# VHH binders against Enoyl-CoA delta isomerase 1, mitochondrial (ECI1): the designs that were tried, part 42

Target 1, 258 residues: Enoyl-CoA delta isomerase 1, mitochondrial (ECI1), of Homo sapiens (Human) (p42126)
Amino acid sequence: QRVLVEPDAGAGVAVMKFKNPPVNSLSLEFLTELVISLEKLENDKSFRGVILTSDRPGVFSAGLDLTEMCGRSPAHYAGYWKAVQELWLRLYQSNLVLVSAINGACPAGGCLVALTCDYRILADNPRYCIGLNETQLGIIAPFWLKDTLENTIGHRAAERALQLGLLFPPAEALQVGIVDQVVPEEQVQSTALSAIAQWMAIPDHARQLTKAMMRKATASRLVTQRDADVQNFVSFISKDSIQKSLQMYLERLKEEKG
Key: E = the ipSAE of ESMFold2; O = the ipSAE of OpenDDE; V2 = 0.75 times the mean of E and O plus 0.25 times the DockQ between their complexes.

## First folded at step 15 (VHH; framework vhh_ozoralizumab_d1)

Design c9 (from m5 with V50F T58E Y59R; at its last look DockQ between E and O 0.01; V2 from the best seeds 0.00; counts 0 for: pae O 11.6 > 2, off the site)
Fold by ESMFold2, look of step 15:
Structure c9 (fold): chain B 258 residues (1-258), chain A 123 residues (1-123)
Amino acid sequence: as target 1 above (258 residues)
Amino acid sequence: EVQLVESGGGLVQPGGSLRLSCAASGFTFSRYVMYWVRQAPGKGLEWVSFITGSGWFERYPDSVKGRFTISRDNAKNTLYLQMNSLRPEDTAVYYCAKDKGYDSGSTSGMDVRGQGTLVTVSS
């Protein structure tokens, strides 16, 4: 329902389209469907690669769903963060070739998803951007997401981007290396198909072992600290000042509705 | 051949507890999302719980949240459901199911294969 999977088993590829209206916020239900859909594809030997993209105009994903982080029980926050960790870990260590076809805005949690992919293609539209802007809300990106950005664009660029909460328009995204290609919006899907074919031309075993070797240290840091990371998130998000800030922001969004 | 064998059901009073088990064989257990579902008399199947292959992420509907705990032991190929604070409306046959992957030719759904285990909650 929130995730549309369009398989092409003959080509060994599936397209996973995000369909969580209005803006593909990473709600607990959407995270659940993403994790299940990815595990299904990983268990099917006919698939070697997946293209991640959006079915919503103008947005890849707007990021974490703030309604999951405000006015809930500590148990709810823990369950939510476990879902976020599970999605990241499954994507980051996937034996599938993952290509993100970023056909819209990609802040925060959307960028989290995109950064796990092997290759990122962003539509050349000045209204679109990609980046980790958590600090602008007074939120800190988790250490494993900081690691992922650092591994992608290097330490200094990541250090500056995270502290300032930078969002990169297409030309800047390409220049800093947070995406691998920028193409006209109508070419994003065809470019993704071409890219995934190049990756799948590499013998699966060698490619998968190389990816695992390159990503093991980063993934292991989360795996060994999963419970502590959940407890840190729950403690942080439960602070009265953070809850008040989130409530005020959500009320402003409600007033802007219509 | 994929085989799922449920056990641990029985008769309990309201407020009681039971622990269900599901022995799995014929597939790589640790790679699959696993489910518990139930069927009350005269009703259709109701989703009760889900757990990812890693065992890290689980979900529950509101009707059982806080009372039921799903878990798995991937070394023993076994799925569990700890059921606490049981209510008469929990009376049902409980089944475990594996997630239907595309490698079985199916695109979706839950693969229920066992006889189930009856849980009866009554005074």
Scores: ipSAE 0.520, ipTM 0.803, lowest interface PAE 2.6, mean pLDDT 90
Fold by OpenDDE, look of step 15:
Formats: structure tokens, C-alpha cells, sequence
Structure c9 (fold): chain B 258 residues (1-258), chain A 123 residues (1-123)
């Protein structure tokens, strides 16, 4: 089990804990479990909010699983990207209140997950950075992810952050607005519980409709262009230069861990 | 200095009622979300209720929903908790707590609690 769900029906909240070693990479299996877990919670009327967090401090999610995007067939790439789209769509449009309790590093796909949430709390640890660093790997963010970041931190800040592939430490993350609070590591969970309770105090109908209104444009665009986006990704990721870059990066990671 | 002083606790029989009060000072009371939390013997701190600074929004866990009512008088800097239909499992020290900050629709969590008032529900 890569996703631990800890329900508190009395509070109307569930905590989803990422447990996909070693660094909670968004593998196809992990993506699938996340979507399934979220769907189950959405179908249970006893829950109104979900806290997303890592089972262990240190890493929230290292992002997309590079092994899913390197040395595989185009069909595999397509399937993988569809899964990524699905996770984003489900999280981004969820009627549940979603709060990220970010208790570890949160780059790339980890940041994608965090950005779908309604509220983000980051542990005050200089080792825990959050951001979209795709460009550092020669990869461009898809339009729906770009929009998500832009809607969070503004156009100018997003433009700079994406082009440079910036990872923000806690202080800068808070300043740029990519996270809403920075708290001591030991207070991340309790802060998330307090935050989500406040959000749940709002009438669901009004909150949900407002959220839908705010996010409809981006979500609908992806739904409409879902296949095109997949093809674009497959075409891009399949390029020899990109594959070589990814391979080199993977090798470097192995060396650093070894 | 932020001060929170709870009162109103005591011994009550099952099915009985109590009203807790919390006198607040040292901050702009109306700008902060306030909480009631409780700690039963041998158990951790449990969230009981909160109310926004304006009083527009309040929330309860299922364990006390329908039985407890949080309210506030911003003119008197006082927080209240009306507890009805009390049960033995409601036995705990009850604390009034201040949110770190309630501005622009966000909460940063609790930062200060009072000394608490003991509520004992027993036949």
C-alpha cells in the first residue's frame, strides 16, 4: 500500500499519507492508488476534507517517476501521462477541501500535487524546497500546470519561476505565495487540521461552487485537449535528446544514492 | 500579553448541562478565531469547537455536534461553550484557545490556551 488513509469521520477529515519509497515518486501505481483513494473519500459523505502529507518527514514527493518516462514505449508514455492528467483533474476539481501538509521536499510533480490543494502548509526546514524545476531537466510544464502555478503566485512570478525552474525554500516559498503558511516541522500536522477545519466551516455548496468557478477554465481546457496534451507529451519525451538527458539524470541520481 | 481565563466547569450528572466562559484579554478579540479544546484523562488534546472572529462560522466534531454550542460576545471579549446532554465521555479539562491569526480568511492554528476548567460528568 502506497497510500495510507487515516480517517477521522467525527471530524469529517481524512489524512492521506504518501508511502511510496524511497521518495514518493509518482509512479503509475502510486498515481492509481492516489486517485482511487481520493475517489473513495469523495464518495463517502462523512468526509469533507482531506489532508495530503508524507508518511515520513523528509520528502513530500520527488515528483514524477523518471523511470516511467525513460526507456519505455510511446504507449507507456501515453498511459503514464493520462494517469498524471487524471490525478491532477481529480485533485484540482475535488469538492473536498484539500490541504497539503508539506513535511518534506516538494519539487516538480510533488509541487503539482500541492498546487491542486486549497491550502498549503510547509515545514520550516531549509532542506524542504517547493517548486517546478522541469526546465532544469529540459522539460516544459504543461499548460494546465502552468495555469495552476500562475493562479497561485501570479503571472510574473510564475513566468520567472517556470523559466528558471526555481525551487523555493520555506521563506521564499511563503514570500512568493506558493505556500500559505510556514511553520515548525512539528506543527505542520496540527496547523493543517486547524486550517482544514476553518475551510469546512464554510457552507459546502457556496465553497464548492466558488472553487469550481475559479478552476473551471483551466480544468475544462485540459479535458477538451486531453488527447492533444498526451500526444504533445509523448512526442516531446520520446525525443532522443530528452531521453539522453533523462538517462543521464537517472544515472547521476544513482551515483548520489550509492 | 494574551490572557485566556476559563470558568464554569464542575461536576454534573449525565444528561446535565454546563456553560463555560472564557475571558480574553491582551489582543483584539474580534479578529481571531477562538477554539474550545479538551483533554480527557489519559487522552490527547481534542478539538471541540471553533468560531470565527465575526461569529459567522462555527464548527463541531460529530462527537459534540447537536449538544454543544460555541458563541462569543466580542463586546465583552468573552467566548462561551454551552454544553447540553453531557455524557461521561465528555469528562475532561476544557481549554479556551486563541488562533494565531485570522486574517483574509485563513487560520494559522492555535497559539495560546488558558489554564483550563475541569468538567466532570458522573452519576
Amino acid sequence: as target 1 above (258 residues)
Amino acid sequence: EVQLVESGGGLVQPGGSLRLSCAASGFTFSRYVMYWVRQAPGKGLEWVSFITGSGWFERYPDSVKGRFTISRDNAKNTLYLQMNSLRPEDTAVYYCAKDKGYDSGSTSGMDVRGQGTLVTVSS
Scores: ipSAE 0.000, ipTM 0.267, lowest interface PAE 11.6, mean pLDDT 93
ESMFold2 (binder alone), look of step 15: mean pLDDT 79; pTM 0.795

Design f1 (from y3 with Y56E; at its last look DockQ between E and O 0.01; V2 from the best seeds 0.00; counts 0 for: pae O 14.6 > 2, off the site)
Fold by ESMFold2, look of step 15:
Structure f1 (fold): chain B 258 residues (1-258), chain A 123 residues (1-123)
Amino acid sequence: as target 1 above (258 residues)
Amino acid sequence: EVQLVESGGGLVQPGGSLRLSCAASGFTFSRYVMYWVRQAPGKGLEWVSEITGSGEFTRYPDSVKGRFTISRDNAKNTLYLQMNSLRPEDTAVYYCAKDKGSTPGRDYGMDVRGQGTLVTVSS
């Protein structure tokens, strides 16, 4: 299993721990377990909130899984991207309070997951970072992820961060607003529990309706363009130059593991 | 009252195929994760597959991956299991189950309610 769920039904909270070694990359199997686990929690009336965190301190999630994007069929790329879109949509529009307890590095697709949450807590460790660094890799973030970052830190900060591919260490992440709180690493989990209790103190219906109103425009932009976004991803990732770059990077990773 | 009725089992030769069905009623079928579970003679329950309410995401153990396909038709409130390349070790009573959550006193989050359908794979 790649997703560990630790329920506390008496408190109305579950902790969802990422366990997809080595770095919690968003493989299709991991995406599938995340979506299924989230759906089970959303349908269980004993839960009102979920804390997302890593079972392996040091890495929250390193992002998209390159093995899903290299040497596969176009149908596989389409299925993979639909799964990425679906995870984002389900997290972004969830009726649960979502708090990310970011106990490790959170670049790219890890930041995608964190940005969907209602509240983000980052461990105060100089080795950890959060941000969308795709442009440093020659890749552009999809429009709905750019929208999500812009909604979180504002247009000018997002514009600068995306063009430069910035990763924010804890102090800078707090200053720019990409995380809501920075605490010592041993306090991340207790702080997440305190934060989620505060959010759950708001009457469910009013809180959920307000969240839906605030997020509707952003979510609808993806929903109305979902097929085109999939086609764009498949077209991009299928380019020979991109496939060669991915293959060379994956071969380098294999040499490091041998 | 949740009702789950399995059908489609039978005797087949190794390498054969079967399609199991599960008729569901008494709950909003499209909202819940559904499962197939099996029990071989003299053995405990083995998880065989799960599927999201929309049908978009499915999971399988290694023992059946690539051979079995779970699907659902939410308009008909019906769950399916397409079983290909059947082996003698697939012989079992197959049950469908509804996800019942993690509430105290409930085992493993699967609500098995029906009589099951027997699949026998033998020469």
Scores: ipSAE 0.547, ipTM 0.826, lowest interface PAE 2.2, mean pLDDT 91
Fold by OpenDDE, look of step 15:
Structure f1 (fold): chain B 258 residues (1-258), chain A 123 residues (1-123)
Amino acid sequence: as target 1 above (258 residues)
Amino acid sequence: EVQLVESGGGLVQPGGSLRLSCAASGFTFSRYVMYWVRQAPGKGLEWVSEITGSGEFTRYPDSVKGRFTISRDNAKNTLYLQMNSLRPEDTAVYYCAKDKGSTPGRDYGMDVRGQGTLVTVSS
């Protein structure tokens, strides 16, 4: 399994641990397992909160699986993007309290996952950066992801961050507000448990309705434009220039790992 | 410089009561949400209580709800935690903490903590 679920029904909390080697890339299979795992927890009345974290420190999630977006058919690209949309929609609109315990690097799609959460805790390690660096790869963030970041750190900060494709180390991440706490690595999990308890102290109906109100505009917009968004992605990612860029990047990554 | 100094900890029997105090200085006390947190031996930091700047709103986790009461005296720059019906599992170092209080709309987050005061509940 690529997702480990550790339930604590007594506490009303489950920990979802990412376990998709080597860097928890959001492959189609991983995306599917994440959605299924979340749905199971949402359908279990024993749970009110979920902590998202990596099974191993070092990398939270490297983001989207570039191999899913390079050298494949348009149909594959469409299916993959629909899966990404689905994960975002499910996380972003979840009635559960979601807390990210970010115990590793969190770029791009990893940051997407983190941004859907209600609260984000980042380990204080200079190697662990968080942000949306799509533009560095010549990729444009979709409107719903842009909105998510904008709703988190504000319009001006989001505008700068997205255009430059910034990855924030812990100090800057906290300063810009993309994460809520920065703590020593060994305290990330316990801090997440403490934080989620604070959120769960709020009556569920009030919290959930408020969350829905806050997030409805962005979520509804994606739902109504889901197919158009997929088409835009497919058209963009299928461009020869983009495919070449992705291929070059993949080759570079292989060289760095080797 | 922000300073928080906890006091009032000690040894108490199960079912007993303690009142903790936290003297605050170096910031406008009444403008900040304040917290009590605790760390039990071998355990991580646990949120225990919070109170708004005005003192009008308080929150507790289920673990201490009904037993603990957070309050504040803004004129004295002091935070309090009344702990009743103490249990062995309440044994911990207790810290008062200041909220970041920096940006409107940000979630509540702890900033500075004091040195802590030890509470031991044992028969």
Scores: ipSAE 0.000, ipTM 0.216, lowest interface PAE 14.6, mean pLDDT 93
ESMFold2 (binder alone), look of step 15: mean pLDDT 84; pTM 0.842

## First folded at step 16 (VHH; framework vhh_ozoralizumab_d1)

Design c3 (from m5 with T52V T58E; at its last look DockQ between E and O 0.84; V2 from the best seeds 0.00; counts 0 for: pae E 2.5 > 2)
Fold by OpenDDE, look of step 16:
Structure c3 (fold): chain B 258 residues (1-258), chain A 123 residues (1-123)
Amino acid sequence: as target 1 above (258 residues)
Amino acid sequence: EVQLVESGGGLVQPGGSLRLSCAASGFTFSRYVMYWVRQAPGKGLEWVSVIVGSGWFEYYPDSVKGRFTISRDNAKNTLYLQMNSLRPEDTAVYYCAKDKGYDSGSTSGMDVRGQGTLVTVSS
């Protein structure tokens, strides 16, 4: 089990904990479990809010699993990206209040997950950075992810952040607005509970419709272009130069772990 | 009442193919993740495929990956399992199963399954 769900039906809140060692990489299996868990919570009317966090402090999520994008078939790449899209769509359009309790590093795909939430709390640890660093790997963020960041921190800030592939430490993350609060590490969970309670105090219908209205443009654009987006990803990731780069990177990672 | 009715099982030779169907009723089919699970003689229940409500993507264990394909038609409230390159070890009763929420406090993913359909792979 890579996703731990701790429900509190009385409070109407569930805590979803990422438990996919070593760094909560978004593998296909992990993505699937996340989507399934979210769907279960969406279908349970006793829940109105979900806190997303890591089971282990240090890493919220290291992002997409590079092993899913290297040395595999085009069909596998397509399936993997479909899963990524599905997770994003489900999170971004969720009727639940989603709060990220970011208790670790949050780059790339981790940041993707965090950005889908309604509210983000980051632990005040200089080792915990958040951002989209795809360009540093020669990868272009998909338009729906770009829009998500842009809608969060504004066009100019997003433009700079994406082009440079910036990872923000807590102070800068707060300043640029990619997170809403920075708190001591030991207060992240309690702060998340307080925050989610504030959001849940709003009538669900009004909140949900407002959220949908705010996010509809980006979400709808992906839905209408979902196949094209998958094909673009597959075409890109399948390039020999990209595969070589990914392979080299993976090899370096293995050496560092060894 | 939630109902799931499997069909399409039978006897097939190794290397052969079968297509299973599951007719669903009593719930909003498109909102739920669906599973195919199987139980071989003397063994426990094993999931062999999962598909999200939208049908956009699916997942398989290594034991059946590349051979089995789960799909769904939400307009027809029907779940499918295409099984290719069947092996004797695939012999089992196959069940369609519905995903559940967390209202029961259980971490189990499935709440209801059909009566099953027998698949026998033998020379």
Scores: ipSAE 0.167, ipTM 0.633, lowest interface PAE 2.3, mean pLDDT 93
Fold by ESMFold2, look of step 16:
Structure c3 (fold): chain B 258 residues (1-258), chain A 123 residues (1-123)
Amino acid sequence: as target 1 above (258 residues)
Amino acid sequence: EVQLVESGGGLVQPGGSLRLSCAASGFTFSRYVMYWVRQAPGKGLEWVSVIVGSGWFEYYPDSVKGRFTISRDNAKNTLYLQMNSLRPEDTAVYYCAKDKGYDSGSTSGMDVRGQGTLVTVSS
């Protein structure tokens, strides 16, 4: 079990905790559990909102699992990217209020998950950064993730952040607008509960239709070209130079873990 | 009421192929994750494949990966399992299952309701 769901049907809220040791990497198994859990919650009339958070100390999610992107077949890369697309689309277009309670480091694919949410709360700890640092790995963010960041923090800030692979510590994250609130670590959960209650105070139909209208263009760009996006990813990640770069980075991560 | 009716089982040689079908009714089929599960003689239920409501993403355990393909036709409310390169250990009663959801009071992922369809792989 990599996804723990703690329902509070009386309040209309579920807490979804990431439990994929050691660092909540978005492995194919973890992505599969996330997608299934979200479908369950979206189809359950008891729930109007979900808080996404981590059960792992110090990390919200370390991002995409590079072991899924290195030394595998093209068919594996395609399947993996389909799962990434499905998670993003399901979160981004969800009829639920989504609040990320970011109680740890949130780089790359962790930031992808957080950016889909309606509201983001980051713990005030200088070790906990958030951002899309893919370019530092020689990887480009897909167009739909670039669009998501741009829609959140504006064109110029997103342009700079993506090209440099910036990770924002809490004060900078709040200033640039990649998170909505920064609070002491011990208050992240209670703040998320308060925030989701405020969002759910808005009539569901009006809030949901407004969200759909605001997000339609970005989501539709992926939906209309999902297979082409998969083939583009497979083509890119299969290049020998990219595979070598990923292998080197994975070896560095193994050395740092001990 | 949720109804799931499996069909397409039979006797097949090792290395052979079968296509299973599951006719679904009583719920909005396209909104739900669907599963194939199987029960070999004297064993418990084993998950075999899963597919999201849209049909875009599927996932398999290692025991069947590369040999089995789950698919769905949301216009016909039908789930399929294409089984290739069948082995004697694939012998089981196969069931389709709907995602139980959290409103059932359970976090279990699978709601098995039909009689299943028997697949026997024997030379």
Scores: ipSAE 0.524, ipTM 0.810, lowest interface PAE 2.5, mean pLDDT 90
ESMFold2 (binder alone), look of step 16: mean pLDDT 80; pTM 0.808

Design j1 (from c4 with D103S S106R T107D S108Y; at its last look DockQ between E and O 0.77; V2 from the best seeds 0.00; counts 0 for: pae E 4.3 > 2, grease 26.3 > 24.2, SAP .683 > .668)
Fold by OpenDDE, look of step 16:
Structure j1 (fold): chain B 258 residues (1-258), chain A 123 residues (1-123)
Amino acid sequence: as target 1 above (258 residues)
Amino acid sequence: EVQLVESGGGLVQPGGSLRLSCAASGFTFSRYVMYWVRQAPGKGLEWVSVIIGSGWFEYYPDSVKGRFTISRDNAKNTLYLQMNSLRPEDTAVYYCAKDKGYSSGRDYGMDVRGQGTLVTVSS
């Protein structure tokens, strides 16, 4: 399993740990397990909150798996993006309190996951950066991801961050507001537990409705445009220039690891 | 009581197609992830497809990807498996299975399967 769920029904909290080596890339299989796990937790009345974290410190999630977007069929790209959409929707619209305990690097798709949470805690390690760096790869963030970032750090900050593809170290991440707390690495988990308890102290009905109200515009827009969004992604990622760029990047990665 | 009843199995030639159905009852079907699993003679249980509650997307192992399609009709409480380009190695008893929640203390798995339907692929 690539997702470890540690439930504490008594506390009403589950800790979801990412365990997809080497860098918790969001492969199709990993996405599937995440969505399934979330769905199960949401359908279990015993749980009110979930902490998302990595099983291995150093990397929260490296983001989307580029191998899923390179050298594959259009059908595969469509299926992959559908999974990404579903994960985002499930996280962004979750009735559960979601807290990210970010104990490692959190770029791109990792940041996507973190941004969907209600609260984000980042380990104070200069090696751990968070942000959406899609533009550095020639990729445009989808509108729903753009909105998510914009809703988190504001329009101007998001505009700059997205265009430049910025990755924020802990100090800057906190300053720009992409994370809520920066704490020593050894305190990330305990801080998350404390934070989630605070959120869970709020009546569920009121909290959930407020959350829904705040996020409805963006979520609804994607829901109504899911097919179009998939098609746009497929069309974009299938371009020869994009495929070549991705291939070159993957080759460079292999060389660096080898 | 949770009940799952598979149907649609039979004998088919290599390259042929079959469509399996699973009638579900006794639980809120749309709220659960559903699986198709199979057991070939002398082999262990193997999952062949999974579909989320909404039916928006599904996942397949490489062994059946591109050939099998899982779908669901939540209004009819029915799960389907379209099997195309069947191969002899696809011969097995096929089961639909319901995903279990975390209330059982386990974080992953299936809690209920049907009686199964036999699929035989042979020339």
Scores: ipSAE 0.729, ipTM 0.882, lowest interface PAE 0.8, mean pLDDT 94
Fold by ESMFold2, look of step 16:
Structure j1 (fold): chain B 258 residues (1-258), chain A 123 residues (1-123)
Amino acid sequence: as target 1 above (258 residues)
Amino acid sequence: EVQLVESGGGLVQPGGSLRLSCAASGFTFSRYVMYWVRQAPGKGLEWVSVIIGSGWFEYYPDSVKGRFTISRDNAKNTLYLQMNSLRPEDTAVYYCAKDKGYSSGRDYGMDVRGQGTLVTVSS
């Protein structure tokens, strides 16, 4: 089990904890469990909100699992990206209030998850960060993730952050607006509970319709071209130059851990 | 009332193919994760495929990956399992299952409701 769901149906909330050792990388198995868990919660009338957080010390999620994108078949890459798309669409368009309680490092695909939430709380620890740093690996964020960042921190800040592959420590994350609050680590959970209660105080239908309206442009673009987006990813990631770069990076990581 | 009715099982030689169907009623089929599971004699339930409500993606354990294909037709409320390159080890009663959710008492996971359909792989 890589996703732990702690339901409180009486309160209408669930806490969804990431438990994919060692660093909550978004492997195909972990993505599959996330998508299934979210579908279950969305279909259960007992729940109005979900807090996303980590059960792993020091990390919210290390991002997309590069081993899923290197040395695999085109069919594997397609299946992997379908799971990534489904996770993003489900979170981005969710009828649930989503609050991220970011109790650790949140680069790349971890930031992808956090950016879909209605509210983001980051622990005040100088070792933690949040951002989309894929360009430092030669990887380009898909349009729907670029739009999500742009809609969160504005065009100018997003343009700079994506080109440089910036990761924001807590003070900078708050300043640029990629997170909504920074609090002491021991207060992250209680702050998330307070935030989700504020959001749930708004009538459900009006809140949900407003969110759908605000997010429709980017979500509809992906929905109308889902297969083309998958094929673009498969084509890009399959290039010999990209595969060689990923292999060298993965080998460097193995040597640093040796 | 939720109903799941499996069909399409039978006797097949090793290397052969079968297509299983599951007719669903009593719930909004397109909203739910659906599973195929199997039970060999004297063994517990083994999950063999899962597909999300939209049908956009599916997932398989290594034991059947590349040989089995799950699909759904949400307009007909029907779940399918295409089984190719069948082996004697695939002999089992096959069930479709609806996802239980978190609020169905302490039971969660896969909700098996039908009688299943027997698949026998033997020469």
Scores: ipSAE 0.304, ipTM 0.694, lowest interface PAE 4.3, mean pLDDT 89
ESMFold2 (binder alone), look of step 16: mean pLDDT 79; pTM 0.791

